# VH-VL binders against q9p5m9: the designs that were tried, part 29

Target 1, 257 residues: q9p5m9
Amino acid sequence: MAKVTGLPEFEDLHTKRKWMLNHMAAAFRMFGRNGYNEGTAGHVTVRDPIDENTFWINPLEVPFSLMKPSDLVHINSDGEIIGGSKMKYNTSGFAIHYEMHKVRPEVICVCHVHSIYGKAFSALGKPLDMLNTDCCVFYNNHGIYFDMDDVISMPEEGRRTAKGLADYKAVLVQNHGIMTVGTTVDEAAYLLSLMERSCQIQLLIDSATKVGERKHVHPTRAKAIRENADNPVGLYTAQQPNFLYEVACSNGELEII
Short names: E, the ipSAE of ESMFold2; O, the ipSAE of OpenDDE; V2, 0.75 times the mean of E and O plus 0.25 times the DockQ between their complexes.

## First folded at step 11 (VH-VL)

Design F6 (framework fv_danvilostomig_arm2; at its last look DockQ between E and O 0.02; V2 from the best seeds 0.00; counts 0 for: pae E 16.7 > 2, unsure alone 74.7 < 75, grease 19.7 > 18.9, SAP .556 > .496, off the site)
Fold by OpenDDE, look of step 11:
Structure F6 (fold): chain C 257 residues (1-257), chain A 123 residues (1-123), chain B 109 residues (1-109)
Amino acid sequence: as target 1 above (257 residues)
Amino acid sequence: EVQLVESGGGLVQPGGSLRLSCTASGFSLSSYYMSWVRQAPGKGLEYIGYIYYSGSTAYASWANGRFTISKDNTKNTVDLQMNSLRAEDTAVYYCARYGFNYDEWGSYYFDYWGQGTLVTVSS
Amino acid sequence: ALVMTQSPSSLSASVGDRVTITCQASQGIRNYLAWYQQKPGKVPKLLIYAASTLQSGVPSRFSGSGYGTDFTLTISSLQPEDVATYYCQQYNSYPPWYTFGGGTKVEIK
């Protein structure tokens, strides 16, 4: 039985930063392993633990599966590179994510990918149905952004996406993909993978309606499950098997801090 | 080390109100469900209700309307406001933390308890 | 409302005896059942969760079984330090509140 023990604590913020960056790199490797790569699309932003007005983001040219902590780019709120690998990054992506960080100060990590099932399901412009207990973490806990037909600035797109996200942990961006948020990289990353799987499962179920009737988790139960599942410590813990897997496969490139 | 300490108990007249407080240490309330449970003298445990980090609350049917649970994540405290107190509300009141088992969706058990605070309702 | 019926309400046994306490749920709760021990003048202590999983630090003489509606707590060899009141608790009810059994007071003869 997986018992939640808590989040790691650090006396030194530099060590905390190293921890965050390793988990960030591991998250990308997981994304790569799961096939979420789509050219240079997809980004993760993480608020720096030392200077909270600055962020870390992935570079454009590094495949998700090969991401190392040393590849990550340190940028300020204006998008200027101030450290890290100093490689090019997706400035549009940051512009959007920054708006998320602004309206949700508690959010440490924003994840966005152009994954197959997220893209497919988002084209339907509807929320997830509660068709299994795992997806119930998203019961009344994810939004939808519909306004993709406008030609707008990236900051405005960020603001509108943030509006769709509201106080939730995830948002389906219509005809675009999935975005998740968390107080840890692991929380956001786990939620992203879970949302992707949830989209996949629903599309399978929806395609199988002739062989059986869809059964929903009862709303009362779904709510209870959400309240249980949607906690920072639990969601962090849920990501640890993935993290450890990536560490084990990294040939020393990822470190357990 | 995880610790829960209740306070605010005492003697109160019927119809009166009392506010209990539970101070948590060793963990953050922003990550856990917290619950209030009471035990009348020589009787069994009785569930009152819970609060989660989001502020969501639920109560036993008998407690609904008279009892209110609130929390302050900054102070790491959980409170129980009790109104229109009756003699049958006389009990030791415990705050308890829900343990989290991620493999059991929607399930909770109490892994840590405070020492309790006695509330006596008497004229 | 979900009701947990615990039996017996009290029992007295000798040191070394096998003791069995039962808890019946009014509806199926799968394995979402916990057992607590409360010694006189002390706070409840978690013994078993998920019907049969022993909490860390709990002696192996304690065991739990059951699934659905009928559950059992067993003390294979009763010890003097086991004098306490034991409670079952379901944690799979909706709407989300939980129910304790009435308790079983265990004493030594």
Scores: ipSAE 0.000, ipTM 0.479, lowest interface PAE 14.3, mean pLDDT 90
Fold by ESMFold2, look of step 11:
Structure F6 (fold): chain C 257 residues (1-257), chain A 123 residues (1-123), chain B 109 residues (1-109)
Amino acid sequence: as target 1 above (257 residues)
Amino acid sequence: EVQLVESGGGLVQPGGSLRLSCTASGFSLSSYYMSWVRQAPGKGLEYIGYIYYSGSTAYASWANGRFTISKDNTKNTVDLQMNSLRAEDTAVYYCARYGFNYDEWGSYYFDYWGQGTLVTVSS
Amino acid sequence: ALVMTQSPSSLSASVGDRVTITCQASQGIRNYLAWYQQKPGKVPKLLIYAASTLQSGVPSRFSGSGYGTDFTLTISSLQPEDVATYYCQQYNSYPPWYTFGGGTKVEIK
């Protein structure tokens, strides 16, 4: 049974993999419940805890809301399926995500979805303003990938996205949406939903410019909040209510390890 | 050591334009609001406007439409573009940094000021 | 249209004198008031924020008080290096509502 209030420890790496796959499936169910799905778009990659040069990804044909651990696809760094469900997956999405995993080996999970507010805000070509304290985890901690209006390969798209990500936890992908990274599935998934919500809030505030004047969190305070909030254990813990809710709704298809 | 250095001041004719630049060192513009404030010869201080780290701006009502604040995070600079200049715009122009530590909601004071650059508007 | 009124506009005092400068806001600004010192030919320097909190490195002879609309800057024992113009500034309003007082010039007799 995984520790709810802290990062769990495992004696056996096969148990750790099972824990990771249940949390990955739960993250997808949360994304589906929140309306982040869009056809076959959107993907999450997670580095395998046993063979760290291999990855897990969602299949193309399974809805986010119905994801099970047994649906997830195990692939190597060349994109070859080596285990899991062996279903088709988005090879272009993996090519892009792999560049982040490659340049930042500490990154366990990369999340990308085509959510409404993330897509809308990404079209503006600018970073989020610090308009509330929750958003401050992204203070000087998110970047932008600017579309250069050229035709390039998927690995080069990935390398440019990785430059926009830099050493941050998130990147706004111009005209596409948001991408987050984490040292656990839960960290990356929580940051994704938080960034989507932050985009929504800012768009609402920007639409209300004639109702009142904007108030910003002072940059020095925003930095202090970010330093406290950008905490892998804290972000993992913050996701646990969502994880437990999806397990409870899964009719036994998800497990607490 | 925090330093702010303004440049680009000089003589300009009425109706003309001028661009001022403020170079910041010892801190990152990504961490602070920045502002422009002016002081006419022998007169008091007058607020012009501010820029947030994201590029969002706001201006005093008298400056709106004529003055534009922008920044370049790579060069760590904040610029003031002034258009349709009048004799009454003759002043020393300062860039200033907002302080921290004291109130979490809304309003801030200036903890560091640049040396200023003189703009003279005359025929 | 928040107005900050300083008084007096100028004063002259002897070394060692107690000096009092006042600043009045046309609307309540709580304690969101700063005081700046500008020596002749120099740039403004922050002395006091939050009406009464001394900025680091400011001599203890400076003090501030007030809440709401009426504020006071006091120099308990005037020194030669205190020759300057002193400005109050409210920051209760969100930008661009920042306003400065008209200034108080302090000189040694």
Scores: ipSAE 0.000, ipTM 0.386, lowest interface PAE 16.7, mean pLDDT 86
ESMFold2 (binder alone), look of step 11: mean pLDDT 87; pTM 0.865

## First folded at step 13 (VH-VL)

Design G1 (framework fv_danvilostomig_arm2; at its last look DockQ between E and O 0.04; V2 from the best seeds 0.00; counts 0 for: chain humanness VH .558 < .564, pae E 15.8 > 2, grease 19.3 > 18.9, SAP .553 > .496, off the site)
Fold by ESMFold2, look of step 13:
Structure G1 (fold): chain C 257 residues (1-257), chain A 128 residues (1-128), chain B 109 residues (1-109)
Amino acid sequence: as target 1 above (257 residues)
Amino acid sequence: EVQLVESGGGLVQPGGSLRLSCTASGFTVSWNYMSWVRQAPGKGLEYIGYIYYGDSTAYASWANGRFTISKDNTKNTVDLQMNSLRAEDTAVYYCARYGFSYTYESGDTWGSYAFDYWGQGTLVTVSS
Amino acid sequence: ALVMTQSPSSLSASVGDRVTITCQASQGISNYLAWYQQKPGKVPKLLIYAASTLQSGVPSRFSGSGYGTDFTLTISSLQPEDVATYYCQQYDSYPPTYTFGGGTKVEIK
């Protein structure tokens, strides 16, 4: 098909839901291929396009790499399963993600994983440095949730995480990993992989400081790059090679809608 | 070939309004910082402001509130709306491209980070 | 706001002379400085960016130097076509607070 630089449009919301679920499943397969899985940890919530106070989430027992649209679980804001696969899902993860969706109604998708470099960097309790142009999408556009090691409810942990997220696109969850948000599944998923890679690159650079001095992207340039790169249509487009790759590898289990 | 062509200048009375237009060719306005700069007769260059993707704008402090930059991506144009004009606003008005770009697909940046292309300018005269 | 001070405001020199123009920023701007040439009745043209990098198509007799607050544009051998006003411009305060110098008018004796 022709090069796609804009979001697809749908006249029928059931077709939009089918499109969304295929993209959600593909995002999981990409996460699995990249090694972001960690047992039953990690989850994505997506706001339903038909009933916008309901959500879709991954089941606990399906590997990221094998996710199908039919495996996804439809839940209401109270956490009750109302459709989809009806498999068990991470109720604590949903409680946390719901706080993001609640305070930011425009957020369609929340991604969270316990990936290796995100976990490692989150333990340092500091924001990413702007060490390359790709990570500048996160310039003054990511926060930190500082885990205080107290015993709190999952909704309260969600509210604290939402405070760390603020109006940004990402938050480093101290000692846990990365969380990203987007107005599409593709936007949030692309940002997640970009943040994981940014954490990896910074850790590598910091380990090489005896070899040479770090050079930062100038703050003025970093701000300009972020203003350009924090673009939902562009980030959706940037994810399309990953989506198409996962469709091609899916043996027909994923569909292009 | 990159070209910028301003239009809409002319004579206007003090307190009046005028809308200038800049037509770009050889590149798309939506993905470039587009700026307006003016030059009073016999005087130096003075920055006005810019517009960028998502209608992001900023203005020199003296221009804020009186001058508004807007764009039309379908016509590939950038406009300068000037209100409450005064005699000291008499100048040639240029549109200029900031020589910086970010490519989503490659994550690459390029350019001089200075104004690398200027239009011919359009004269605005404010007098009674 | 950041002030750019050019000197001299005008100068006259003979064809073949070495000409220097200076620009001073009121605060450090690293190497984020550009030089523009504006010939009489013409639009400004970018000559130099990043303090010392020649824009494509600019003759090699033009050079720039400086870092921080003090910058120089040099014309190693003045030519008749170099009659123009030259402006420095800082772009460290990207992009909403660009500042131009007052200009240096170069004439031939």
Scores: ipSAE 0.000, ipTM 0.426, lowest interface PAE 15.8, mean pLDDT 86
Fold by OpenDDE, look of step 13:
Structure G1 (fold): chain C 257 residues (1-257), chain A 128 residues (1-128), chain B 109 residues (1-109)
Amino acid sequence: as target 1 above (257 residues)
Amino acid sequence: EVQLVESGGGLVQPGGSLRLSCTASGFTVSWNYMSWVRQAPGKGLEYIGYIYYGDSTAYASWANGRFTISKDNTKNTVDLQMNSLRAEDTAVYYCARYGFSYTYESGDTWGSYAFDYWGQGTLVTVSS
Amino acid sequence: ALVMTQSPSSLSASVGDRVTITCQASQGISNYLAWYQQKPGKVPKLLIYAASTLQSGVPSRFSGSGYGTDFTLTISSLQPEDVATYYCQQYDSYPPTYTFGGGTKVEIK
């Protein structure tokens, strides 16, 4: 059973790496379970705990639902494969994420998927309304990237996306989808799923506005909820049921470290 | 530095329309509640309406249907469309920020759970 | 509709006096109440929010209290620069009317 009291501590960074990779693979399986897989689109990058100038990323052709720790690709800051699997990965995706890691050194994990409701909501070009308490973790804590009209390099897209992300935990990329960040894989992954559900909920509510008026969580309350909910330990803990579920269903392919 | 600047005020005939604009700097309007408040000469403050997150709007009962608030994210502006203007609409119109925001790379600043920043106001005079 | 009633509508006091302004809401608004100061010819300035939280930069002689329906703004020692009209404002979200009180004009004798 995974620890739910605080973040785990590791004396051995190799063990920590193994821990991170298992949680990373589990996150993908969760994404797959939730239907976030869209061809070869969608990427998660994780900063390596041993060599912090290197990263782990998912391969192109492995379905999210089948992701194993051994499928993950270890790459340096130049995008060269230095370990892990030898499978191909999305170099454009890494280029974008790398820019985000650069401007947010505290960010360990960047998640991006092309999920249905994230894509749909992002086409509206507006932030989420605070329509329920669960989404309040994003109260003034998510950005929007609007500048999709130019033909630009991937690094430049990354820089612009990072600008939209600012110091927030998430960014809605217009006509594209959701990106989240975290100090753990679990934090980022949980926030991504929550953002997706939040988009879904708002679209449902917006479609029902002819029936009734939308009610917003009061800003004071929303802020209080965000301040309580937006912490690394709580968000990590929030992901543990999902992690444990994936472990249980993995037939031994995922490990509790 | 946070700043709000209203524009578009002036003299208008009864029954006419006028569009006011509020340009914000130092914060992003799309992440904030933006409100319009007016004050008739020698009178008190009167709430008109608010907008948040693009198209989420609410209005005072007296303003609903005649006043419309909108945002332009590219310009970082909030507008107030006023239709069917009456003599009693003569007032200084203020835009004000309400709410709390994180710091943004563009220079966004913290807010309060009230109207913490106000524009200088723009005078609208409705007269024949 | 939610109504905010301020009292008095006007008052005159001496420098150094304790001044109290009240605001009554027609229904419970918890602590969702703000106070503003508007000096002659100037824009409103936020003094207090959340009924009792002093806005940054506001002198400590200003204080707010209350919860539910009855609220009070207090100036512990009135100063010449405090000559202004003061407004309460509710910002309870339901309904989202953000109603202002009628104002209280404070003058120096």
Scores: ipSAE 0.006, ipTM 0.480, lowest interface PAE 11.9, mean pLDDT 89
ESMFold2 (binder alone), look of step 13: mean pLDDT 87; pTM 0.880

Design G2 (framework fv_danvilostomig_arm2; at its last look DockQ between E and O 0.01; V2 from the best seeds 0.00; counts 0 for: pae E 18.8 > 2, grease 22.8 > 18.9, SAP .608 > .496, off the site)
Fold by OpenDDE, look of step 13:
Structure G2 (fold): chain C 257 residues (1-257), chain A 123 residues (1-123), chain B 109 residues (1-109)
Amino acid sequence: as target 1 above (257 residues)
Amino acid sequence: EVQLVESGGGLVQPGGSLRLSCTASGFTVDYNYMSWVRQAPGKGLEYIGYIYYGDSTAYASWANGRFTISKDNTKNTVDLQMNSLRAEDTAVYYCAREGFSYTEWGSYAFDYWGQGTLVTVSS
Amino acid sequence: ALVMTQSPSSLSASVGDRVTITCQASQGISNYLAWYQQKPGKVPKLLIYAASTLQSGVPSRFSGSGYGTDFTLTISSLQPEDVATYYCQQYDSYPPTYTFGGGTKVEIK
């Protein structure tokens, strides 16, 4: 992985919050750019840096591509709106994500979308194969949630999803899509896009088996790559090109903090 | 057939240095995690460190700075440089390979071990 | 630092007996656990990996179970050739550490 400087440091938590919200909005714009919008499905939750018992979440009716920091909704652990845009949000989504945050307290950001290839691949009910070096960050580092045959509450779905996630960075929810976690918005967002692309690539390779045999990355190499790639700073850095792109295209709506 | 053969063990004085070598056959060391493990007489197994592709290494906390693992891809060997040796370093030293399968998920621990080489640190 | 606690340190049983060895991790290691057999004067041999998967060539009387922190190696019917010291090992891929348990010496009465 390329040389990385580090994560930004802030003297003021309010500035940090602003930083987080701008990166959160940028992540959505990237999701929109990549075509991840599916109605009102898909959401990102971010733990607030000032009051860590509260979270930020995207509103229901704002297209991902148009997301601004001021659109984001501040909610408490009970799901009550306490600040931000105060627009409606996906309460079911939060219920699920909240369980993720509870089980993984170090997680700052949870990303979930109903993207095309994530949905398609998740229907196979199996983990990703290590078919390229980029996806190796997920080597023995992503889970699967299989239990979609019962009608359950959203919190229970969250708990089961969290179980599938375990201590990994991503989880494939069968017949549903992908979910990623991170210690920064950028980490989680990058991992989500990477997971989506990884699913796409595997489906392409699997569809091309008549013209060639699949080759796996050697498991020991995959392990080494994960050990190198699965770090907060590197993954944050990996998202910065996307962030800067969105900033450049935002006409001042996004800020570099 | 996979084989690992350690060499270089022997008697060394306290404070001395010794270099052990592990020669692999049947596979390429550069594409595998190669670990060193030691066992003091009548005691349990103790992990030292590993090397993988290039010069990527990791060590147990106790071994870091005093033990160095390297490899020679042309010879398909892995070495363990031991410095500032102490009496408590007396042990049989093993090299081991992490196993794998393309049909299974994850690492398979150490599936192949060398015969070991004895290092005795004594005045 | 992650610690693997193995119990008992030694045991003696009769041929045909069921033998159980336990290993406890100081933190969750999922199923990243292996069991090794080391016969007297021999090198360690991998028996089980991924907590419960039997290594090729290992007799079916050996089995492993557990997930998270508590793991068990079971010999359903102890045989004379099973006299050895058994070790558990965590091999969590990240961070790159391979912590062994203290070992369990198994003898025949």
Scores: ipSAE 0.014, ipTM 0.569, lowest interface PAE 7.8, mean pLDDT 91
Fold by ESMFold2, look of step 13:
Structure G2 (fold): chain C 257 residues (1-257), chain A 123 residues (1-123), chain B 109 residues (1-109)
Amino acid sequence: as target 1 above (257 residues)
Amino acid sequence: EVQLVESGGGLVQPGGSLRLSCTASGFTVDYNYMSWVRQAPGKGLEYIGYIYYGDSTAYASWANGRFTISKDNTKNTVDLQMNSLRAEDTAVYYCAREGFSYTEWGSYAFDYWGQGTLVTVSS
Amino acid sequence: ALVMTQSPSSLSASVGDRVTITCQASQGISNYLAWYQQKPGKVPKLLIYAASTLQSGVPSRFSGSGYGTDFTLTISSLQPEDVATYYCQQYDSYPPTYTFGGGTKVEIK
């Protein structure tokens, strides 16, 4: 892993904000490259390092694959735009994400996308099975949000989603897709791509049941794998190849801070 | 709570230079469009240019290279560097912030103005 | 070079009169037009944005209309405190390089 130095430290909070926004834009570009985009759907919120009661979110109309730090929108807890690109953003999505940030102050980043396999698997109403060792980061570490009431407010929707998330790193949002959280943008984004891949693998295995029976990772081993893999510095590090690739492809629109 | 305060105006001779500063409070300049506008005595308002995130700038054509807008995010300030000043540059110089409406897209009019700082170019 | 032309350059009217000020853009700007009031010795104040939307705290006697190239500001019943110079401003230039009209000075007879 060339050039991986671990989680950086910043003395200047404005430099930390620049670092964070570049990593946020890169996460969107990775999501676009991986096909997690769908029209104007999907959003990421990141807590501002200078004013921790404010957040950054993607604009509705900028493609994931073209996201720049300057496109990002700065909003307060009431959803008012206080800076950034001043473009339209998904106010309902923010209302939902804000409830998670509120009940879990350590959560810096919340990711949600309408990716194909996550969306498909979320319609089954069941948790992921531990069918490979990479998926085991989600062993007893992801929840399900069941949407049982179609007339509730967005803050109430957010609170119910946060209950399904609990103290976990991910939640399957019924008929919508997947949501992950992290203490860095990179942690949450890496977990999102891993959950999408886990959904894909399980759907493929389930479609192949005429070929053979499923083999699970034993629960004792799955627990041990989760305890080692659910590591914020390790998950940040695991994302760095993706970040560096997106910077290299950005034609100078992203930078390493 | 939003406030803009310009400073650095004064008397300067033709051909001279002057640096104006705009200090913002109640919001951060980094992710806002911040503009300079001037008004010569007895004349109308004249747009100079803006600065935005990543030092993205644009200028009116008449300001071509004589006026430069910069910012310091740590001090929360926006500066206007004016060079090769002429008598015609005598004006009150305002800084202004672009506003935003949550419900009416494209409503980016200037919602906050500073009190202005007078620049007099005379020998 | 987008140009904003205001008319008239000045006017005087009696208290209670209806006053109309026009602004014409040299190319289409949709509804991306603002009106500002500048009282003598004061800084400009936003009255109207998006051609017709009244800024909070502005008296209801002010109204705006127009789309494309032709815009108007109307004061339905002129009051003594409305003595000011009024400016239109477009904010639809590409790249965004906002331009102002020449101003209309309004005085009481």
Scores: ipSAE 0.000, ipTM 0.387, lowest interface PAE 18.8, mean pLDDT 86
ESMFold2 (binder alone), look of step 13: mean pLDDT 88; pTM 0.902

